# VH-VL binders against GTP-dependent dephospho-CoA kinase, part 12

Target 1, 172 residues: GTP-dependent dephospho-CoA kinase, of Pyrobaculum arsenaticum (a4wlj5)
Amino acid sequence: MTCYKLSRRRDLFAFPYPLTVWRDPPRSVEVVRDFVESYDIRHIYTVGDVVTRNFLEYGLAPTSVAVDEKTRRGIKVEGLGLYKRVIRVNNPPGYITEEAWAAVEEAVEGGVLIKVDGEEDMLSLAFIKLAPPRSVVAYGHYLGALVAIPVDWYRDSILRLFNYLEQCQQKA
Below, E stands for the ipSAE of ESMFold2; O stands for the ipSAE of OpenDDE; V2 stands for 0.75 times the mean of E and O plus 0.25 times the DockQ between their complexes.

## First folded at step 5 (VH-VL; framework fv_pritumumab)

Design R2 (from Q25 with heavy chain G100E; at its last look DockQ between E and O 0.23; V2 from the best seeds 0.00; counts 0 for: pae E 11.1 > 2)
Fold by OpenDDE, look of step 7:
Structure R2 (fold): chain C 172 residues (1-172), chain A 118 residues (1-118), chain B 107 residues (1-107)
Amino acid sequence: as target 1 above (172 residues)
Amino acid sequence: EVQLLESGGDLVQPGGSLRLSCAASGFTFSSYTMSWVRQAPGKGLEWVSAIYSSGGYTNYADSVKGRFTISRDNSQNTLYLQMNSLRVEDTAVYICARWEGYYAMDYWGQGTLVTVSS
Amino acid sequence: DIQMTQSPSSLSASVGDRVTITCRASQGISSWLAWFQQKPGKAPKSLIYAASSLQSKVPTQFSGSGSGTDFTLTISSLQPEDFATYYCQQYYSYPYTFGGGTKVEIK
């Protein structure tokens, strides 16, 4: 197992990647839905409370999700009971801990709710790296956009971002 | 039952063009990514190209980029491979395969032979 | 591109033998590796997908294992119909790439 730490060029991780939707719900979710249907995407993974909530609310249920359920990120996500397998992990901001990584490895199989103590943002990279073909990983951009990454098209490009991560120890 | 039947293989000269077809049946063709794979005589398998269900995204091996074009007609349940500027090294049995994603290429046709020779 | 190194290129075995074929990826591909069987003059047949997660409708003597970069196809007890060429393929990222193949011949 591997631990990753954001060490440099964090701005690269905030870069808007295709598909970037600069609309609020429900339109943002509709755009992703249209994409999912058009290309017959089979798996959707959401990272973040707001994105997860919006997807669930507007009828695009993710295969698996990662949330931190912190009040500072908004209202409590409803509908999480859909996921019968719950994994709790510790993941400090700017990290992908070993336990978080392991959780994502399980989550890509589907039906998993990852409850993150810390911040879940970096788990988007883990999902992108591990997701099966015909998958979309969706997360919220800090500027307010919805980002949806079709992994088949962009995985290799995005994985180059790992060159800007430092391997770490989980307890670091 | 899922069936894939390739056709269009022929003998052509270098620089020539050929269009292959793959007729699909037994499944909802429009819902699946399709791929072409080729196998030179006595050699291994080489992935050539893929096209997603809507046809809006295509991908190619570097060896065929700019020369081959993958397309599909979902109304006819048919996959195509337009091959231009053919080279001797393009000689192979060309096989169409259904891509299930998680399940990889789960169904394959028997292939059609393309021979490029002077 | 991701290179798949398959070994051995060929092997001779007898019915009932345990056969192991290895496939190594030049980089991590998670579990997105498939194994195919091909007999002369026939189309490839899917054996195993997602490395070891699930198998197609194949005899129970076939099993797959591995994740990351190293993968293994095992035939626990070789049957007469198992003499064929086997290929691994990564479908982790484009371009998809195959191993060089392993021909399993009768001793």
Scores: ipSAE 0.659, ipTM 0.881, lowest interface PAE 0.9, mean pLDDT 90
Fold by ESMFold2, look of step 5:
Structure R2 (fold): chain C 172 residues (1-172), chain A 118 residues (1-118), chain B 107 residues (1-107)
Amino acid sequence: as target 1 above (172 residues)
Amino acid sequence: EVQLLESGGDLVQPGGSLRLSCAASGFTFSSYTMSWVRQAPGKGLEWVSAIYSSGGYTNYADSVKGRFTISRDNSQNTLYLQMNSLRVEDTAVYICARWEGYYAMDYWGQGTLVTVSS
Amino acid sequence: DIQMTQSPSSLSASVGDRVTITCRASQGISSWLAWFQQKPGKAPKSLIYAASSLQSKVPTQFSGSGSGTDFTLTISSLQPEDFATYYCQQYYSYPYTFGGGTKVEIK
């Protein structure tokens, strides 16, 4: 997979795409659970420490997860021992590196914890690109909402964001 | 164990309508996305439509969009395809299939023949 | 829509031959590709899911490989019952399109 870096139209990456849930946990997790049950979803992927903690804590265990384990004000993600395959990647802020792509390729098959040195937030795009049908990719919105992307319905729309990324290989 | 039995195929004139059924048994029908696939005589497979387990989402091939409607009755374990404004090129064996997601289409019916001609 | 280009469209082979069939997607589809076998007058049978994983009870002469845009079905030693038409299908995004098929004929 090609390395990408964030470039223009950063506002579009912050847009609260469907489904965005403006409720505190556990109610935010309950909305996703209802959606998963109602719409034939078989896989859940979470990106980010807070989202991952909330899903594990409130009993909606993700198929695979990505976290950077940078604790803000004592945020601790418990239950990561559920994931027997652990992959560590380097991923600078605003990037999707080749090693991050490779880790997500493994993770979409399940049972993987990706530990990111750097920032993990761009890995949500990699999960959205690579996830199998009947998947939801969940991540946090900076204003505190939960964003849950059902790939069957919104993958193509979200992947238009790649038009605003640059490839990391630069010809000097 | 899994069985998918299509019915309702017939000879119809262009512009006509027909409703196909697929009776499902041997699995929890209400937990699965279902699909229709068609195969014109002597030709390859063409995906036609899919419907989520609850019926809350449907999708169609461009060639049939606006003319065909997929539906399901989970209480009767039955998948349907309503075909309107039929054309000669819709002539095919119509096959229902169970969608597993990760495992793709894992079980297929035998199909029912639809012939559209004058 | 994602176009699936399957090649060859037909081939002739003898029992015991190694047969390879390729399928190419018009854009990346990760590993979300399946292979099916169909004999004349019969429903398709599922052979492979997720590019390389065998469906249950599928004979071991079948294998699949590939990721992204390029995929291969291999029959390591062709058996008499393997003369059939083979189809790939992407299941990355709707519509879940099929390849045009490859007819494997007796030589």
Scores: ipSAE 0.029, ipTM 0.647, lowest interface PAE 8.6, mean pLDDT 87
ESMFold2 (binder alone), look of step 5: mean pLDDT 92; pTM 0.918
OpenDDE, look of step 5: ipSAE 0.425; ipTM 0.817
ESMFold2, look of step 7: ipSAE 0.007; ipTM 0.481
ESMFold2 (binder alone), look of step 7: mean pLDDT 92; pTM 0.916

## First folded at step 7 (VH-VL; framework fv_pritumumab)

Design S1 (from R2 with light chain Y96R; at its last look DockQ between E and O 0.05; V2 from the best seeds 0.00; counts 0 for: pae E 15.4 > 2, placed apart)
Fold by ESMFold2, look of step 7:
Structure S1 (fold): chain C 172 residues (1-172), chain A 118 residues (1-118), chain B 107 residues (1-107)
Amino acid sequence: as target 1 above (172 residues)
Amino acid sequence: EVQLLESGGDLVQPGGSLRLSCAASGFTFSSYTMSWVRQAPGKGLEWVSAIYSSGGYTNYADSVKGRFTISRDNSQNTLYLQMNSLRVEDTAVYICARWEGYYAMDYWGQGTLVTVSS
Amino acid sequence: DIQMTQSPSSLSASVGDRVTITCRASQGISSWLAWFQQKPGKAPKSLIYAASSLQSKVPTQFSGSGSGTDFTLTISSLQPEDFATYYCQQYYSYPRTFGGGTKVEIK
């Protein structure tokens, strides 16, 4: 299920698959680091508290991040002070609100921490749509794996998921 | 640059049908949600319908639900409104608008007049 | 459906006057409110999005404020080209709904 093309590139024309990494950190972060270096990735965006914590802790600082800070009582994502611009958004479960879109549009330029009131999961789709070339968007799979999406190779495929979205309806 | 041109407005009898078109140019039509808004003579604006960029999802005002159908042809850059079972209260100028999301409706057509009278 | 109530329905003003128009939503809509200007026989023009942000190329005499249920459009110094009808619209949920409009007439 995982793509191991990060450590060796056998086929110069090979299309890298999304990385689904079933390893504990730091190994999960090391796989992404190898991919970033092998494919000259310039920007990394993380969505979710656990993914963001692991990337920061193991020295692969994201360009910008989105978190909701609700993963467990007392859990803390350290290193968020790196991000000088903080944007707070409302984003109900299953939505990408208009304010969340605007926040991601700013965040792809770098240095942004998005704090989400609600759920941040769907912001990964916004990052995939809006990120510049040579970007990777990383988030957690609900079964515990790390998923990394290189946008250069997967943007079109992932954007088809917007066909399942309804235009934003914001709720309290 | 961005242009929206409605057509197909006409005089029709109650119970009749009519199809409106909106020709789009100057932007990537297939990337935008589109809407119809109507304005009865001398009255305010009323939102009628919207359709997502792919055409896969639609929504309607309660006043037209079950009678009107919004559609689009992305290969022809055209938005449509099929109006069935027309009533006198449907008399209005029908205007198409581009939805930019966070920036709301940013470009509007001039409209096409639909008159429903016996 | 979310009902939008504008006040007043009409007003008379002179060039240079400060004009305020209010819009009230029947339930909370956060900041997802837009303001539009329409002159007779013309298409609407977008003025403000997200309650308070000016659309590009909109003159700075226009400003918006409010959140939740209560919103205001202000024209700080009315210009000759600002005589028009103004509409608010919520885009918090479907169906989208407009206010009834406020006609600003020359005194």
Scores: ipSAE 0.007, ipTM 0.456, lowest interface PAE 15.4, mean pLDDT 80
Fold by OpenDDE, look of step 7:
Structure S1 (fold): chain C 172 residues (1-172), chain A 118 residues (1-118), chain B 107 residues (1-107)
Amino acid sequence: as target 1 above (172 residues)
Amino acid sequence: EVQLLESGGDLVQPGGSLRLSCAASGFTFSSYTMSWVRQAPGKGLEWVSAIYSSGGYTNYADSVKGRFTISRDNSQNTLYLQMNSLRVEDTAVYICARWEGYYAMDYWGQGTLVTVSS
Amino acid sequence: DIQMTQSPSSLSASVGDRVTITCRASQGISSWLAWFQQKPGKAPKSLIYAASSLQSKVPTQFSGSGSGTDFTLTISSLQPEDFATYYCQQYYSYPRTFGGGTKVEIK
């Protein structure tokens, strides 16, 4: 397992990626639903409390999710009982810890709720890297948009962002 | 060089309030989780509170919940600890610390002394 | 809460001695354990911890081992500057908790 740290070009990780929806729910979720149906997407992964809540609320249940252990936005995500496997991980801002990585590895298989102690944003990259074919990874952009990334189309391009990450190790 | 400098420590009466500051330099403050740790005179270390980089997530020790508030101003590279309803047992040197990697505290300030006494 | 128990509370040693400090967690914390050194009147100093590639440099005489519940800090050959109090801390869960400390004194 590998640990990653954001070291440079943070702006690249804040880039609005392929399917950026600037509409509010429920329309934003409907757009993703139409996409899911049109392209026969089989797996949906959400990273973030708000996006997860919105998807669940408007009938597009993610395969697995990553949320904060405590919601920053003060909104409790309902419907998380859908996920029978709960994994708690430590993940500081700008990191993908080995623990978080391992959780994502399990989560891509489905039915997993990752509760992140810290910030979950970078886990979107882990999901994109590890997701099976016909997958969409969705998260909220800091500007308020919903980003949905069809992995099959953009995985290779996004993986190049890893070149801007430093590998981190636990001290022996 | 990473530097953390605490200030605001003072002598206060029980029930009083005090705000501590920690000025950070030598690193991108906004990218790091920060914590307050305290040490009573002649005693060990006690974790007090933590705040993540965005400021949206905070955590507190039970001993200070409801009385202390951790906050940060990333534009000023400053960490704060608002302490209300102070008690004698809150007497300690309060130290700010930066988290790195797997939430390990890697840099510490020198601390500022808070004395709560009648 | 996770309790961290350090042993011994204090010890006397001479320069060149091998020193071993133990930290025990009340429950499994994997490897989420850090060691700190503190000298009188000074701020704690991070000694051993899980971190990024930019991890702080630690003198070669210090080493950490353990996982789960039992951890050990070893000073292979005690140096004059190593006389201090050492603390362990778990960062597995909240609240973060410290051991009671181990004071290493001159014999």
Scores: ipSAE 0.000, ipTM 0.539, lowest interface PAE 12.4, mean pLDDT 87
ESMFold2 (binder alone), look of step 7: mean pLDDT 92; pTM 0.918

Design S2 (from R2 with light chain G28D A50K; at its last look DockQ between E and O 0.70; V2 from the best seeds 0.00; counts 0 for: pae E 7.8 > 2)
Fold by OpenDDE, look of step 7:
Structure S2 (fold): chain C 172 residues (1-172), chain A 118 residues (1-118), chain B 107 residues (1-107)
Amino acid sequence: as target 1 above (172 residues)
Amino acid sequence: EVQLLESGGDLVQPGGSLRLSCAASGFTFSSYTMSWVRQAPGKGLEWVSAIYSSGGYTNYADSVKGRFTISRDNSQNTLYLQMNSLRVEDTAVYICARWEGYYAMDYWGQGTLVTVSS
Amino acid sequence: DIQMTQSPSSLSASVGDRVTITCRASQDISSWLAWFQQKPGKAPKSLIYKASSLQSKVPTQFSGSGSGTDFTLTISSLQPEDFATYYCQQYYSYPYTFGGGTKVEIK
């Protein structure tokens, strides 16, 4: 896939969408678990170190994950050994690089740990776009909330955000 | 073996109501999303409605919204389609299908014919 | 809604022929495209899922390809039992929409 760059209306990507949980773990994860069970969700993808850690810690292991493992965040995600396929990609902040797209394409199949050099935030859009039916993509809101997007319900609405992305080269 | 058997098709007048059933066997019914698809005589396939395993989420084609209701009884392994305010254009063979998600609609029934005519 | 444009609407072929059916989506649906076979008076049969994966027990003469907006169903060597109507369907987003169908008839 083509490289994309966030160029305008950055605030839209931080929008608290309908399935935003303004609670701390473990309750935030419990809410998602209840949702997963109630609506028969088959695939969970997490984007972000904190979200991934919380899901693993509280017993809701994602199908695949994307993390950046930056020490500056002071977070060590444990339990990542669960994912036998590790893909390392370069993804600058505000981008979805071609290699990131390719990694997500593989990750939606399951059992993949994407280690991102840069920032993984934008990969949430990639997961939402590429995920199979009956999937939830979860990521952290900048204010600390947990966002969980069931793709069957919200994919089309969220993909409108791509109108605010520009095509780019591998790395700008 | 997975089996889906539709029933309830009949001849009704415009404005009438009809309830279709789909009996499922050979798999854990309660674990699957189910769908209704219809096919007008000599025409192609049209997706009508879907209901998730728990029944907590349903979706409908715009052509049937407000008139059709999809439901299920997991204890009876049965899918239903309540059709109200039927129109002539609703005339079709109605087919139930199992939706596996990743594998799309992987099993289909034979269908039951609904005829709406004055 | 996502429109699926299937072509051709019908074709005539002989046993042993290579048959190609195309389906175009009005928007990018990734690989979430399925192909179905239907014979008169019979239930549809699932052939392909995720654009290129064969369902179980589907003969090897069938194959699917494509991603994004353009997809193809290929029958490498048409068999007598393959004369039927074929449909593509996107299951990327609701409402799930079908192509118009392609009737494969005997020449």
Scores: ipSAE 0.663, ipTM 0.888, lowest interface PAE 0.9, mean pLDDT 91
Fold by ESMFold2, look of step 7:
Structure S2 (fold): chain C 172 residues (1-172), chain A 118 residues (1-118), chain B 107 residues (1-107)
Amino acid sequence: as target 1 above (172 residues)
Amino acid sequence: EVQLLESGGDLVQPGGSLRLSCAASGFTFSSYTMSWVRQAPGKGLEWVSAIYSSGGYTNYADSVKGRFTISRDNSQNTLYLQMNSLRVEDTAVYICARWEGYYAMDYWGQGTLVTVSS
Amino acid sequence: DIQMTQSPSSLSASVGDRVTITCRASQDISSWLAWFQQKPGKAPKSLIYKASSLQSKVPTQFSGSGSGTDFTLTISSLQPEDFATYYCQQYYSYPYTFGGGTKVEIK
């Protein structure tokens, strides 16, 4: 994939699509677990430190994860040693860089921790694009909910958001 | 070992109803998404419907939505297709298939013929 | 819905010929495409999954290639048992649509 940048309609990229869970952990994780078990989901990808921590802490280990390197008060993401492959990428806010795309291409095969220098939020779109069938991509909504996207059903509609991205240009 | 055996195909008049069954054996039926696919005489394959392993989620091709209902009974290892408001265009062999995901549809039945004619 | 356009709709070939069948998706489906073989009166048989991976026990004259929107099934040397209709199916997003089929006939 090439580098992409957000050109308009940032509100669409804060999308509380079709499994939005308004519960505190651990209950939020258990709702996703019930969904995963009921719908034969094979792969779970989490984007964001809080989501990833909650999934790991409450025993629903993702296939691969993406987190940033920002320190948060009282928040520790334990269990990241589970991921044997660590990839570090630069990803400015509002972008999906070529480096980030390549990392996600590897991560959908499993066992990868992506550490993002910058903002990881947009990598959820890359995971939704590239994940195999029977995958769920989970991320945090800015209003505090957990969003889980089953790609088999919703990939097409969510990827129309790529219409609001531009390819990055090389500058002289 | 894996077997999918469809039944219930018949001749029916337009506007009529029919229920198809698919008896499954040789695998843990309750762990698999199941699908119906149809093939009109001399035509290609058309995906019709799918139902998740728990029965809690279904989807349908636009051509049958609102008229067909997929269901399953995991205690009886049986998949069903309730077909209402049948049209001549629904004439086809209806085939039950197991959805594996990564390997796509990995096991198919032989099908049951539905003929809609006055 | 993702439309799958398969070409040619039919072809005639001789034993030993190299046969190429194409399938085009109306949008990017990554590599989530399968190929099936169907003989008259029989259920479809899976040949290829994930665009290029050969199913178990499928003869090696069959191969698949492509990603994104353009996919190809190749029969490197057509055998008598390979005269059949071939279908592609995308399994990227519901509904998992099929191509229109390619009938391979004996010349």
Scores: ipSAE 0.044, ipTM 0.636, lowest interface PAE 7.8, mean pLDDT 83
ESMFold2 (binder alone), look of step 7: mean pLDDT 92; pTM 0.914

Design S3 (from R2 with heavy chain N59Y, light chain S93K; at its last look DockQ between E and O 0.12; V2 from the best seeds 0.00; counts 0 for: pae E 13.1 > 2, placed apart)
Fold by OpenDDE, look of step 7:
Parts: C-alpha cells; sequence; structure tokens
Structure S3 (fold): chain C 172 residues (1-172), chain A 118 residues (1-118), chain B 107 residues (1-107)
C-alpha cells in the first residue's frame, strides 16, 4: 500500500484534461457514453458524488465509484445499492491515504463503492494509475465540467503528476 | 536527446566523503524525479535514492539512510549525491536515472565508479 | 519494502531459443514492473515498462506479461545481441527494488 500527499503545484491537478465536457447532464453523460461505445471501453470509474449520481441517473453505471456523501456536494446519490462491496476509508483533503489506495486497488476490480470520510478528489489519480486497460476515470472539475480520462491514452502523461506528490505514511 | 552524465567517482578511505554529480540535458530537468542506482562490482542493481522535481521530497534506501544526501539544482540541471561515512560495501558504480512515471526509469547514465578501500 | 524474487539467476541458451524469466513481488504491485537489459560495462537499458501494458522501443522478440505479484519476460527467439543480464524492478512505491538479475549466457 502507498500513501500520497499533494504538496505543490495544486493547479496541475485541477487542469482540465483533453476530454473535458462542458455540458450539463444528461448531455455530458451521453458524450461519455458515445465515447465508451466508440472506443470499446470496458471499465468506468467515477470519483465524486455528483458525477456518480449523474452517471447512474442517466444509465451509465460505473464499474466502481468513490463518493464522500457530503451534503455540500448535493443530493444523496441514488442507486448505490448496485455496489455490493462497500469500503469505508479515511482520506483527508489533498491525500491518498494507504487506506484509500488499498480501496482503489480493490475497486478497480469492479463492483465496489468507496465511501470516503474526507475528500475523494485525489482518488482519481489512484484510479488512473491502477485501472486496467480500456478504462475511463471520470470526475468533476471545480469549474463544473465533467472530466473523463481514457486511461490508455493519457495515463502516461497524467502519471508525471506523481512527481509532484510526496509519498507519505498513513499517519502522516 | 536525453543525456545523463555522472561524475565525481573516486577512491576514498572508509569513513571518507564524496559528492557525485549528474549533469542532465535534453529534457526539462525540473519536471522529473531523479534517482541514484548503484551496482557493486559483479553484483546486481540497487536503488539508492530519489528526489522529486521540486527537490523538497527525498527518499533513501535503508543502507544509505543517514549517510547519503540527494539534492538537485534545477537551475543547473544537475543532480547530486553527497556520500558521507563511506563504507567498503558502498563500493559501486553509481548511476543516475530519470523517473518518468509510466515509463519508470527510462533513461540512465553510464555511471561513475566509487571505490571505498583502506 | 517490496522484495523482488527473480528466477532463474542464470541460464544457458542458444540463438533461436525461447527464454522465459520470472519475477515475483512480495506484495501486489499492480502492473508497475519494469524490465531492464544490461550488458557488461554498460548502463541498464529499459526493455519493458508497466509489465505488459505497453512496450518500450525494443526488438519484437521481447514481451512482458503479468500483474499483481507474478511477472514474466519472454524472449521468443533469442538473438546474438540478447545475451545479457536482465533485471526486473518494481516502481509501485519507494523504496524501488530490483530483482536479483538473470544472466542469459551462450550455451
Amino acid sequence: as target 1 above (172 residues)
Amino acid sequence: EVQLLESGGDLVQPGGSLRLSCAASGFTFSSYTMSWVRQAPGKGLEWVSAIYSSGGYTYYADSVKGRFTISRDNSQNTLYLQMNSLRVEDTAVYICARWEGYYAMDYWGQGTLVTVSS
Amino acid sequence: DIQMTQSPSSLSASVGDRVTITCRASQGISSWLAWFQQKPGKAPKSLIYAASSLQSKVPTQFSGSGSGTDFTLTISSLQPEDFATYYCQQYYKYPYTFGGGTKVEIK
């Protein structure tokens, strides 16, 4: 297991990557669906309550999800009963704790709901690093866009961002 | 073309100190984690140390922790390894390598020989 | 720390032979396993990265496979220039660790 801490260059992690959809649901989800079909994507992972809710609501069920279920992120996500394996983890803002990392390791196999105490945003990087081929990792951009990362296309570039992360201990 | 050139290898006595340098060119040095790897004569590869792009985070193998210090000068595109309290078992060719995430250590220097002998 | 167990430590083979080298991690490292080739007096050269997802610009006779804890480097048809020592390395987490190496010698 590993632990990562975001320290510098936070702006790099907020970058709107090439597959950023500046549409509201349902169109945003439709765009991702079209992409999934066009490129034969086999796995979809969502990070964030809103993104997860939108995907579920509009018929694109993620393989696994990470949510924090905080009220500030909107209405309670419906349809999470789809995921029979629930993993609860502590993950402070700006971290990927060992616990969270381990949860993602399991989640990439599918059928997992990660309930995050803290913030789940950084788990997108964990999913991108650990996801199998033919995967898409989707999360919400802070400006309101939907970001969908086809792992096979962008993993190598995104993993360079790990140069800006400190490996840490869970208690750090 | 990416190039890494190590220097500073020498013969030193046990307990001595030595500083190695690695001059980098052909890429944006300040954007990459850099590592030192060593290879004792006739032995395998051993990871020694790494330093992240900003220079603020460093990692060491247990075998060198407390004795070696990795640093970098991004303005000079140079990686350093300060070696103190050298031991005979530190005798090795020391190689600098670039860490490129997905591609792991994708570029290596030729190395510089450090010999610790009484 | 993650221990990498590489096998065999050495093997003898002939040109044209199929060669298989294995590397086992003491814990799951996903696909973050790289293979390196080293010839005497030379720096290591990257062969395979990310286990099997993508290959470096290497000759087609080299291929990598595996995920989790068990990994394999395969040389489908050994060429004269392939006689060397091969190392696996996990770059899943620090400290990065290498396998013990496999020397491929001429039979």
Scores: ipSAE 0.008, ipTM 0.596, lowest interface PAE 8.9, mean pLDDT 87
Fold by ESMFold2, look of step 7:
Structure S3 (fold): chain C 172 residues (1-172), chain A 118 residues (1-118), chain B 107 residues (1-107)
Amino acid sequence: as target 1 above (172 residues)
Amino acid sequence: EVQLLESGGDLVQPGGSLRLSCAASGFTFSSYTMSWVRQAPGKGLEWVSAIYSSGGYTYYADSVKGRFTISRDNSQNTLYLQMNSLRVEDTAVYICARWEGYYAMDYWGQGTLVTVSS
Amino acid sequence: DIQMTQSPSSLSASVGDRVTITCRASQGISSWLAWFQQKPGKAPKSLIYAASSLQSKVPTQFSGSGSGTDFTLTISSLQPEDFATYYCQQYYKYPYTFGGGTKVEIK
């Protein structure tokens, strides 16, 4: 996979998409659980420490997760020991690095914890691109909502956002 | 009971066109990615094309890209393959398949024979 | 495109033999690999998904293993009904390519 950089229209990457939940946990997790059960979703991927903590705490364990473990006030995500494979990656803000793409490629198979040095939020796009059918990718909106993307229905729409990314210049 | 029934296979000359149909029943067609797979006489399976449940994204094998168009009508529970500029090497049984995601292709039709010959 | 190389192209074995068929991907596909059985004149039948998981109602003499690039289908004790051609397919990324097939003939 190619390194990508967000170059324009950051607002499109922050816009609340379908299945945006403006509720506190546990209710936000329960909305996703009801969706998952109603549509026979087989895989859940979470991106972000708070989202991951809430899903694990309220019993909706993700297939794989990506966190940076830098939440303010020392919030710790319990239950990460469920993930047999741990991959550490560097991912600067606004990027999806080649290392991050490779980690997500492995993570969509399940059982993976990606620990990000940098920011993990752009990895949601990588998960949306690479997840198998019948997957949901969940992440936090910066205004506090939970966003859940069922890839079967919205992958095409979300992948058009790559038109607003620039490929990183290769290191000589 | 899941059923997939292909039709529209025929004998055509090189350069000709055909439109294949696959009638689906026994499941919620609009919730599944669907695929076409072909098998030349005496040969192995070849993946041809896929279309997402919404119809919004399509994929093609390099050997058919630009000549074949996959489509679906979710209101009629029907998958289509429009085949243009047919070549002798397109001769095959064309089979539609349901894509279950993690569980791979789980249901297959019987197929319809396309023969490209003068 | 991910090339799937299947070996052998054919083999002969006796009832009761252990049969091993291999499939190699040209790049890593993790566990997104399926195995199919096809008898002459019939539609393919799904045997294995996710490299190693048996489909519903598939007899337990069938097993799959592997991850990454190297995958194996094993028939632990060949039965008369196992005469067929076997195909692997990667479903990691489009196009979802098949292996060339392995024809298993019973002596």
Scores: ipSAE 0.007, ipTM 0.491, lowest interface PAE 13.1, mean pLDDT 82
ESMFold2 (binder alone), look of step 7: mean pLDDT 92; pTM 0.912

